# VH-VL binders against Histidine kinase CKI1 (CKI1), part 9

Target 1, 134 residues: Histidine kinase CKI1 (CKI1), of Arabidopsis thaliana (Mouse-ear cress) (o22267r987to1120)
Amino acid sequence: RVLVVDDNFISRKVATGKLKKMGVSEVEQCDSGKEALRLVTEGLTQREEQGSVDKLPFDYIFMDCQMPEMDGYEATREIRKVEKSYGVRTPIIAVSGHDPGSEEARETIQAGMDAFLDKSLNQLANVIREIESK
Key: E = the ipSAE of ESMFold2; O = the ipSAE of OpenDDE; V2 = 0.75 times the mean of E and O plus 0.25 times the DockQ between their complexes.

## First folded at step 4 (VH-VL; framework fv_recaticimab)

Design a11G (from r8d with heavy chain D107G; at its last look DockQ between E and O 0.66; V2 from the best seeds 0.00; counts 0 for: pae E 3.1 > 2)
Fold by ESMFold2-Fast, scan of step 4:
Structure a11G (fold): chain C 134 residues (1-134), chain A 122 residues (1-122), chain B 112 residues (1-112)
Amino acid sequence: as target 1 above (134 residues)
Amino acid sequence: QVQLVQSGAEVKKPGASVKVSCKASGYTFTSYYMHWVRQAPGQGLEWMGYINPSGGSTKYHQNFKDRVTMTRDTSISTAYMELSRLRSDDTAVYYCARELYSGEYYGAFDIWGQGTTVTVSS
Amino acid sequence: DIVMSQSPSSLSASVGDRVTITCKSSQSVLYSSDNKNYLAWYQQKPGKSPKLLIYWASTRESGVPDRFSGSGSGTDFTLTISSLQPEDFATYYCQQYYDYPTFGQGTKLEIK
């Protein structure tokens, strides 16, 4: 199960299509950092109630870094706070149209993200493999 | 054969709610997004929203956000669209439609339900 | 919302005629990353559901006769019926799926 977070409709649609082709049958979408936080929080709460606290609501989250109001970095930090109480960590992949650069790469790590992916999605399969190998 | 079959015509009074069903067959229900589109008499097509039957996530057009609820039941491959606080100008044919997935791309509505006529009058 | 405008609103034609319907979007529906136009055409007969004819601006849906063709890119699109048949008299709609779906107002094709 994967969550794609991006305020841009066509970006979410294209990412979802590529993930489905790679064998990901359950792709959830949302258009804001606030909604991503809500979906993760509700999913964790439901799994705790069902006695499946070690089962994550999402296997991966693709988080656009640059969104209005609550950006991907803020959303990631808030998700990490919620996850701490459950003792879990969801792989969160930063998605951006800019080169990671040293400063942006630092902010990605500081926010608690696990990997970086360019919006062209050319490295999508490599990023998934890298995360799964860990 | 891929098919979407909708519930029958409804006549409602202003202020009531209506719930339209759309039963899918001939394909994997959870693999395709389901959209709802309406058409008022003699008018064009108006998109209302969609549901992802896999996770149950929804997106509604701003014009309907306050009054529409889309759900699904995966055990019977059925999607539902409920519209509340009905007005006379909600009189329309309501369609469910499957979003095409071809190669790695989503787009267009390849399969449509037969439509459900909803008449709202006092 | 992306606004879709069709012309003409209605058209009278005879069997065997070549007819062209145009569709314009208020902004480009061409996605630069995949170079696809997120534009579809539908046919609707009275009392029936719309039927998909063309998607990606120019790809014909299976079972659709080759007399139907789509062309254009970005903001300007056309649907052409090369030799009109009796069963082609219907209303035609364009639709963008680049953003949340929106439809043109329709073009009614009538018998002369």
Scores: ipSAE 0.563, ipTM 0.840, lowest interface PAE 1.8, mean pLDDT 89
Fold by ESMFold2, look of step 5:
Structure a11G (fold): chain C 134 residues (1-134), chain A 122 residues (1-122), chain B 112 residues (1-112)
Amino acid sequence: as target 1 above (134 residues)
Amino acid sequence: QVQLVQSGAEVKKPGASVKVSCKASGYTFTSYYMHWVRQAPGQGLEWMGYINPSGGSTKYHQNFKDRVTMTRDTSISTAYMELSRLRSDDTAVYYCARELYSGEYYGAFDIWGQGTTVTVSS
Amino acid sequence: DIVMSQSPSSLSASVGDRVTITCKSSQSVLYSSDNKNYLAWYQQKPGKSPKLLIYWASTRESGVPDRFSGSGSGTDFTLTISSLQPEDFATYYCQQYYDYPTFGQGTKLEIK
């Protein structure tokens, strides 16, 4: 199950299509960091109530770095705080319109993101394979 | 056979609420977004919003945001649209429509329900 | 919202005629990353639900006769019916899905 977080309508629709082409059966979309945090938090709460505490609400989160109000770095930090209480860690892939400079790469790591992907998504399959090989 | 079957016609008074159901069959309900579109008598098509049946997330057009609620029950492959504080200008046919996936991208609406007529009158 | 404007609002034609219907969007619906126009055409007969004819501006949906064709790019689009059949008399709508969906006001095609 995958979550695509992007405030841009066509960008998240295209990303969803590419994920489905790769064989991802369930792709969720949302348009803000706040909504992403809510979905993860509710998913963890629901799984605890059902006795499934070792299951993640999402196998991957593709998080656009720059969004209004709560950006992808802030959303990731808040998600990591919630996950700490449950002892889990969702793979979170940073998505940006260009390759990061040193400062952007540093903020990705500091926020707790696991990988970086250009918004063209040309390297999507490679990034997923790398994460799964770990 | 892919099919969307909606609940029957309803007559409501101003101020009431209506809840329209849309039952999917012939495909995996949770794999496709479901949209709601209405058509007032003699008028064109007006998009109201969508739901992703998998996680239940929704998005509503600004004109309906404070009056519409879209939900689903995945155990019976059914989507719901509830419109509250009805007015006479809410009289319309309400459609559910499945979002087409075509290739790498989401498409337009490839399967539509038969429509549910909602009449709001005193 | 992206505004979709159709022309004409109505027209009368005979079986066998060639008909064109135009649709203009208030902003481009071409996504530069994939070079696709996110525009669809629907047919709606009286008392029936809309039926998808064309998506991505020019791709026919499965089972749609080849007398229906779509063309155009960016902001200006055309639906063409090359030889009208009796079953083609209906109202036609364009729709963009580049952003949250919006529809044209419709073009009613009547038998002459």
Scores: ipSAE 0.376, ipTM 0.787, lowest interface PAE 3.1, mean pLDDT 87
Fold by OpenDDE, look of step 5:
Structure a11G (fold): chain C 134 residues (1-134), chain A 122 residues (1-122), chain B 112 residues (1-112)
Amino acid sequence: as target 1 above (134 residues)
Amino acid sequence: QVQLVQSGAEVKKPGASVKVSCKASGYTFTSYYMHWVRQAPGQGLEWMGYINPSGGSTKYHQNFKDRVTMTRDTSISTAYMELSRLRSDDTAVYYCARELYSGEYYGAFDIWGQGTTVTVSS
Amino acid sequence: DIVMSQSPSSLSASVGDRVTITCKSSQSVLYSSDNKNYLAWYQQKPGKSPKLLIYWASTRESGVPDRFSGSGSGTDFTLTISSLQPEDFATYYCQQYYDYPTFGQGTKLEIK
């Protein structure tokens, strides 16, 4: 189960389609960092209540870096804070229109994101493999 | 054999709620977005919103904000659209529509229900 | 919302005629990442549900006669019926699904 966070409609849909093509059975979507935080928090709460300590609400989060009100960096930081209280960490992949070698890409790591992916999602499979290898 | 079958016509008074069902058959229900579109008498098509395949996410058109609720019951392959606080201008044919999925891309609405006429009158 | 503007709102034609309906979007519905136009055309007959004719601006849905064709890119699109048949008299709608879906106001094709 993965979460796609992007304020852009078509970006969400395209990402969702690609993920499903890759064999992801469940793809959830939201259009804001705030919503992402809510979903993660609720998921972790339910997890705790149900005693499902071995399962994360999401296996991966694809986070758009640039979003209104709460950008991907802030959303990630807030998610990380919440996750600490539960002793878990969900892989968060930054999605951005910038070059992977850009300053923004470096900022994603500082924010607590685990990988960077450009908006084309062409390297999606590679990024997933990389994360899974760690 | 892929089809969507909707519930029957409804007559409601202003302020009431209506819940329309859409039963899917002939395909994997949980793999497709379900949209709702309505059409007032003699008017065009108006998108109301969608519910994603898992049922965990919905998006509603601003015109229906806080009045519409879309849900899914995967056990019976049925989608629901509930519209509350009905007004006379809610009188329309309501359609459920499947968003096509090619295995990679989502797109247009390839399968439509037969429509449900909802009449709101005092 | 992306506004879809169809032209004309109505037209009369005869069997055998070449018919063209245009649709303009208020912003581009071409996605640069996949180079696809997120534009569809539907046919609706009285008392019936809309029927998908064309998607991705130019791809015919299965079962749709080849006399129906879609063209265009970006903001300007056209549905063409090369030789109108009796069963083609109906209302046609364009739709974008680049963003949250919106429809054109429709074009009613009537028999002359």
Scores: ipSAE 0.781, ipTM 0.914, lowest interface PAE 0.7, mean pLDDT 94
ESMFold2 (binder alone), look of step 5: mean pLDDT 93; pTM 0.949

Design a11S (from r8d with heavy chain D107S; at its last look DockQ between E and O 0.81; V2 from the best seeds 0.00; counts 0 for: pae E 5.1 > 2)
Fold by ESMFold2, look of step 5:
Structure a11S (fold): chain C 134 residues (1-134), chain A 122 residues (1-122), chain B 112 residues (1-112)
Amino acid sequence: as target 1 above (134 residues)
Amino acid sequence: QVQLVQSGAEVKKPGASVKVSCKASGYTFTSYYMHWVRQAPGQGLEWMGYINPSGGSTKYHQNFKDRVTMTRDTSISTAYMELSRLRSDDTAVYYCARELYSGEYYSAFDIWGQGTTVTVSS
Amino acid sequence: DIVMSQSPSSLSASVGDRVTITCKSSQSVLYSSDNKNYLAWYQQKPGKSPKLLIYWASTRESGVPDRFSGSGSGTDFTLTISSLQPEDFATYYCQQYYDYPTFGQGTKLEIK
């Protein structure tokens, strides 16, 4: 189950299409960091009520770094806080329209993101393959 | 046979609510976003919002966000649109429409419901 | 919202005529990453729901006759009916899906 987080409509839809082509059957979208945090939090709460506290609501999160109000770095930091209470960690892949500069690379690490993708998503399959090889 | 079949016409008073259903058949309901579009008499098409049937997440156009609720029941492949606090200018035909994915690419609306006429009058 | 403007708002034509309908968007609907124009055309007959004719600006939906063609890029788009048939009298709408969908106001094509 995958969550795509991007405030840009076409970027979300294109990412969804590529994930579906790779065989991902359940792709959820949202357009803000606040909504991403809400979805993860509610998913963890529901699984706690069902006795499945170690299961993740999403197998991967593709998080756009630049969003209004709560950006992807803030959203990731808040998600990591919530996940700590449940003892879980969702793979979160940073998505940006820029190659990471030293400051963006530092924010990626500080926020707790697991990988980086250019917004073109040309390397999508490679990044997924690298994460799953572990 | 891919089709969307909507609930029948409704006549409502101002201030009431209406809930329109859209039953999908002939395809995997949860694989395609469902949009709602309305058309006032003699007017053009106005997009209202969408729902992802898989997770139930929604996005509403700003003009409707305080009055519209879109839901679905995946067990019967049915989407719903509820519009509350109706006023006379909500008189329109309401359509559900499926967005097309052609391979990995998002496209336009390829399948439309037959439309549900909602009349709001005193 | 991306504003879609159609021209003309109505026209009268005879069977066999070539007709063109234009659609302009308030901003580009060309997505540079896949080089596609996220623009569609629909036909709507009285009392019926819209029917998809063209998507990605120029790709004909399955079952749509060859006399319908779409062209244009970026902000300026055209629907052409090369030889008008009796069943083509309808209202035509353009629609962008580059962002949250919006439609042109429609072009009513009537029998002269």
Scores: ipSAE 0.253, ipTM 0.767, lowest interface PAE 5.1, mean pLDDT 86
Fold by OpenDDE, look of step 5:
Structure a11S (fold): chain C 134 residues (1-134), chain A 122 residues (1-122), chain B 112 residues (1-112)
Amino acid sequence: as target 1 above (134 residues)
Amino acid sequence: QVQLVQSGAEVKKPGASVKVSCKASGYTFTSYYMHWVRQAPGQGLEWMGYINPSGGSTKYHQNFKDRVTMTRDTSISTAYMELSRLRSDDTAVYYCARELYSGEYYSAFDIWGQGTTVTVSS
Amino acid sequence: DIVMSQSPSSLSASVGDRVTITCKSSQSVLYSSDNKNYLAWYQQKPGKSPKLLIYWASTRESGVPDRFSGSGSGTDFTLTISSLQPEDFATYYCQQYYDYPTFGQGTKLEIK
């Protein structure tokens, strides 16, 4: 189960389609960092209540870096704070219109994101493989 | 045969609620977005919103915000659209529509229900 | 919302005629990442549900006769019926699904 976070409609849809093509059975979507935080928090709460300590609410989060009100960086930081209280960490992949070698890409890592992916999502499979190899 | 079969016509009073069902068959229900579109008499098509395949996410048109609720019952491959606080201008044919998925891309609405006529009158 | 504007709102034609319906979007529905136009055309007959004709601006849905064709890119699109058949008299709608879906106001094709 993965979460796609992007304020742009078509970006969310395209990402969702590609993820499903890759064999992801459940793709959840939201359009804001705030919503992403809410979903993660609720998921972790439910996890705790149900005693499902072996499962994360999401296996991966694809986070748009640039979103109104709460950008992907802030959302990630907040998610990490919440996750810390539960002793878990969900892989968060930054999605951005900038190049992987850009300053923005470095900022994603500083924010607590685990990988960077451009908006084309062409390297999606590679990024997933890299994360899984760690 | 891929098809969507909707519930029957409804007659409601202003202020009431209506819940329309859409039963899917012939395909994997949980793999497709379900949209709702309505059409007032003699008017065009108006998108109301969608529910994602898992049922965990919905998006509603602003015109229906806080009045519409879309849900899914996976066990019976049925989608629901509930519209509350009905007004006379809610009189329309309501359609459920499947969003086409090619295996990579989501696109247009390829399968439509037969429509449900909802009449709101005093 | 992306506004879809069709032209004309209605037209009369005869069997065998070449018919063109245009649709303009207030914003481009061409996605740069995949170079696809998120535009569809539907046919609706009285008392019936809409039927998908064209998607991706120019791809015919399965079972749709080849006399139907879609063209255009960005903001300007056209549905063409090369030789109108009796069963083609209906209302046609364009739709964008680049953003939250919106429809054109429709074009009623009537028999002359």
Scores: ipSAE 0.793, ipTM 0.917, lowest interface PAE 0.6, mean pLDDT 94
Fold by ESMFold2-Fast, scan of step 4:
Structure a11S (fold): chain C 134 residues (1-134), chain A 122 residues (1-122), chain B 112 residues (1-112)
Amino acid sequence: as target 1 above (134 residues)
Amino acid sequence: QVQLVQSGAEVKKPGASVKVSCKASGYTFTSYYMHWVRQAPGQGLEWMGYINPSGGSTKYHQNFKDRVTMTRDTSISTAYMELSRLRSDDTAVYYCARELYSGEYYSAFDIWGQGTTVTVSS
Amino acid sequence: DIVMSQSPSSLSASVGDRVTITCKSSQSVLYSSDNKNYLAWYQQKPGKSPKLLIYWASTRESGVPDRFSGSGSGTDFTLTISSLQPEDFATYYCQQYYDYPTFGQGTKLEIK
């Protein structure tokens, strides 16, 4: 189960199509950091109430860094706050329209993100393998 | 055969709600997005929103956001669209439509339901 | 919303005629990363649901006769029927799927 968060419709649509081609069975989309936070929070609450063994509502979150209102960095920080209460950590992958600079790499780490991926998603399989190896 | 079959015509009074069903057959229901599009008499096509039948996530057009609810029941491969607080200008034919997925791309609406006529009149 | 504008609103034609319908989008529907135009054309007959004819601006849907062709890129698109048949009298709609779907107002093709 994957969540794709991006306020840009075409970017979100293309990312979802690529994930489906790779065999991802469930791809959920939302267009804001606020909705991402809501979906994660509600999913965690429901799974805890059900006593689920699988506590994570999503296996991965692809989070666009630049979004209005609540950007990807702020959304990640808020998600991490909620997750501390549940003792879990969802892999959150930063998605951006260009290669990361040193400042962007630092901000990604400081916000609590686990990896970086450009919007072409050419390195998607490699990023997933890196996260799984940890 | 891939088909979308919708529920029958409805006549409602202003202020009421209507719930239209769309039953899918001939394909994996959870593998394709389902959209809802309406058409007022003599007018063009107006997109209302979609549901991803897999996770149940929805997106509604701003014009309908406060009055529309889209749901699905995966056990019977059926999608639903409920429109509340009906007005006379909600009189239209309501269609469900499947979003084509091919290769790695989502694109146009390749399969459409036959339409459900909803008449709102006092 | 991306606004779609069609011309003409209606036209009268005879069997065997070459018919051209145009569609303009308020912004480009060409995505540079995949070089695809996110544009479709539909045919709708009275009392029936729309039928997909063309997608990706120029790709003909399976089962659609080869007299139907789509062309154009970016903001300007054309649907052509090379030799009009009796069953082609219908209303035609363009649709963008680059953003949330929007449709042109339709072009009604009438028999002369």
Scores: ipSAE 0.650, ipTM 0.858, lowest interface PAE 1.2, mean pLDDT 90
ESMFold2 (binder alone), look of step 5: mean pLDDT 94; pTM 0.955

Design a4D (from r8d with heavy chain L100D)
Fold by ESMFold2-Fast, scan of step 4:
Structure a4D (fold): chain C 134 residues (1-134), chain A 122 residues (1-122), chain B 112 residues (1-112)
Amino acid sequence: as target 1 above (134 residues)
Amino acid sequence: QVQLVQSGAEVKKPGASVKVSCKASGYTFTSYYMHWVRQAPGQGLEWMGYINPSGGSTKYHQNFKDRVTMTRDTSISTAYMELSRLRSDDTAVYYCAREDYSGEYYDAFDIWGQGTTVTVSS
Amino acid sequence: DIVMSQSPSSLSASVGDRVTITCKSSQSVLYSSDNKNYLAWYQQKPGKSPKLLIYWASTRESGVPDRFSGSGSGTDFTLTISSLQPEDFATYYCQQYYDYPTFGQGTKLEIK
């Protein structure tokens, strides 16, 4: 189960299509950091109520870094706070139109993200393979 | 094989609510988005919104967002569309439609339900 | 919303005719990253649900006869039926799926 977070409709659609072509059967989308935080929080609460707090609502989250109101970095930090109370950690992959400079790479790490993916999605398969191997 | 079967026709009074069902078969229900489209008599097609059956997330068109609720039950592969505070101009055929996946990106709506006629009159 | 405009609103034709229906979007539906136009064409017969004919502006859906073809790019699109058959009399709709879906108002193809 994968969550794709991006305020741009066509970007979400294209990412979802590429994921499904690669064999990902369940792809959820949302268009804001606040909605991503809500989905993760409610998913964790539901799993706890069902008797297993270690069941993740998503296997991966693809998080657009630049979104209005709550950006991807802030959304990731808030998700990490919620996850800490449940004792779990979801792989979160940063998606950005900027090539990672040293400052951008540092912000990605500091926010708690696990990987970086350019918005062109050319490296999507390689990023998933890398995350699955760890 | 792949089909969407909708609930039967409804006649409602203004101010009532209607809930239309759409039962999927022949494919993995949670792998495709389900859209709702309506068509007033003699008029064109109007998109209302979608639900992702996997997580239950929804997106509604601005014109419907204060009156529509889309849900699903994965145990019976059924999607629902509830429209509240009905007006006479909500009289229409309501369709569910699957967003296809083909090749690298999503296609258009490849499978449609047969439609549910909703008549709102007093 | 991306606004879709079709012309003509109705068209009378005879079996064997070549017919063309046009569709214009208020904004480009060409995605530069994959060079695809997110535009579809549907056929609807009275009392029936719409049937997908064409997607990505020019790709024919499986099972659709080769007399149906789509063309165009960006904002201007055409559906062509090269040799009209009796079963082709129907209403045709274009639809963009570049953003949240919107449809043209439809073109009714009638028997002369």
Scores: ipSAE 0.304, ipTM 0.774, lowest interface PAE 3.5, mean pLDDT 87

Design a4G (from r8d with heavy chain L100G)
Fold by ESMFold2-Fast, scan of step 4:
Structure a4G (fold): chain C 134 residues (1-134), chain A 122 residues (1-122), chain B 112 residues (1-112)
Amino acid sequence: as target 1 above (134 residues)
Amino acid sequence: QVQLVQSGAEVKKPGASVKVSCKASGYTFTSYYMHWVRQAPGQGLEWMGYINPSGGSTKYHQNFKDRVTMTRDTSISTAYMELSRLRSDDTAVYYCAREGYSGEYYDAFDIWGQGTTVTVSS
Amino acid sequence: DIVMSQSPSSLSASVGDRVTITCKSSQSVLYSSDNKNYLAWYQQKPGKSPKLLIYWASTRESGVPDRFSGSGSGTDFTLTISSLQPEDFATYYCQQYYDYPTFGQGTKLEIK
């Protein structure tokens, strides 16, 4: 179960396609940080109420860093606040159109993100393996 | 054998609601997005929206967003499209269609239902 | 919305003819990162559902006869039927899927 968050439709579609090619059967999409926060919050609430063994609504979240209104950094910070109430942490991967510099790396860590991925998605498989190793 | 089978024709009065069903078979229902497209008599194709059957997330075209609701029931591999406050200009054939996947990227609509004729008349 | 325009709106042809239908998008449907055109072609016969013929502008769907071919890039696209058969008389639609889906108005292919 993966969530792809990107306000750009084609970027979101391409990421979803690459994930499905890698064997990810269930991919959800949304186009804003606000919607991502809503989906995570509702999923956590629903699973808690149902007494589900699997507490996480998503195994990974791919979060575009630059989005209008609520950007990926702010969305991540808000998701982390909600997750504290449930005692869980979803792996959140930052997606950006620019290669990570020290400044971008600092911002992703400070927001609570777990990894960084360039928008070309060339390192997608490597990032997933890295996250799964933790 | 992959197929989408839709519910039968409907005749409704203005102001009523109609709910069309689309039953999928021959593939994993939750792995492919389902779209709804309509076609008025003698006219072209008009996209209405989609549902992701996995999580139930939806996206509606702005022309329909205040009147359309798309849902699904994963236990019977069926998608639904409900259109409310019907007008005579909602008379059309309504199709469900699967957004395909061809390796790396999303394909266009590779499988279509047979269509459901909805007639709105007083 | 991306506006799709087809020409001609109707075309009369005979069996064995080479037929071309054109489609123009109001903005490019070529995605620079993968160098693919997000453009499809469909065939629709009266009383029937549309059938996918071509996707990614030029890739033929499985089972579609090789007399059907797609070409073009960016904003200008063409569907060609190299030798028209009786079963090919239908309405043809182009569709972009670069953004939320939009269709051309259709080209009706009629017997001359």
Scores: ipSAE 0.383, ipTM 0.810, lowest interface PAE 3.3, mean pLDDT 87

Design a9S (from r8d with heavy chain Y105S)
Fold by ESMFold2-Fast, scan of step 4:
Structure a9S (fold): chain C 134 residues (1-134), chain A 122 residues (1-122), chain B 112 residues (1-112)
Amino acid sequence: as target 1 above (134 residues)
Amino acid sequence: QVQLVQSGAEVKKPGASVKVSCKASGYTFTSYYMHWVRQAPGQGLEWMGYINPSGGSTKYHQNFKDRVTMTRDTSISTAYMELSRLRSDDTAVYYCARELYSGESYDAFDIWGQGTTVTVSS
Amino acid sequence: DIVMSQSPSSLSASVGDRVTITCKSSQSVLYSSDNKNYLAWYQQKPGKSPKLLIYWASTRESGVPDRFSGSGSGTDFTLTISSLQPEDFATYYCQQYYDYPTFGQGTKLEIK
């Protein structure tokens, strides 16, 4: 189950299509950092209430870095805060249309993101494989 | 065969609510987004919103956001659209439609329900 | 919202005619990353649901006769019926799906 977070409709739609083509059967979408935080929080609460410890609400989250209101960095920090109380960590992959410079790379790490992926998604399979190896 | 079958026609008074159902068959219900589109008599098509049957997440057009609720029941592969506080200008045929997955990206609406006529009159 | 405009609103034609319907979007529906135009065409007969004819501006849906073709890019699109058949008299709609879906007002194709 994958969550795609991007305030741009066409970018979100194309990412969903590529994930489905790669065999991801359950792709959820949302258009804001606040909605991403809500979905993760509700999923973790439900997981706890059901007594299920075997799976996370999402296996991966693809988080666009630049969004209005709550950007990807702030959304990631808030998700990490919630996850700490449950003792879990969902792989969060930063998605951006720019090549990360030293400052941008630092922000993704400091926010608690696990990897970086260009919006072209050419490295999607490689990024997932690297995250799974850890 | 892939098909969407909708509930029957409804006649409602202004201020009432209507709930239309759309039963999917012939495909994996949770793999495709379900959209709702309406058409007033003699008018064009108007998009209302969608639901992702997998997680239940929804997106509504601003014109309907305060009056529409879209839900689904995965155990019977059925989507629902409820419109409240009906007005005479809500008289329309309401369609459910499946978003096409072309193998590369989601595209257009490839499968449509037969439509549900909702008449709002006093 | 992306506004879709169709022309003409109606036209009369005879069986065997070549028919052209145009559609214009208020902003480009061409996505640069995949070079696709997020535009579809539908046929609707009285009392029936819409039927998908074309998607990605020019890709014909399975089972749609080859007399139907779509062309155009960016903001200007055309649906062509090369040799009109009796069953083609219907209303035709264009739709963009680059953003949240919006439809043209429709073009009614009537028998002459």
Scores: ipSAE 0.388, ipTM 0.802, lowest interface PAE 2.9, mean pLDDT 87

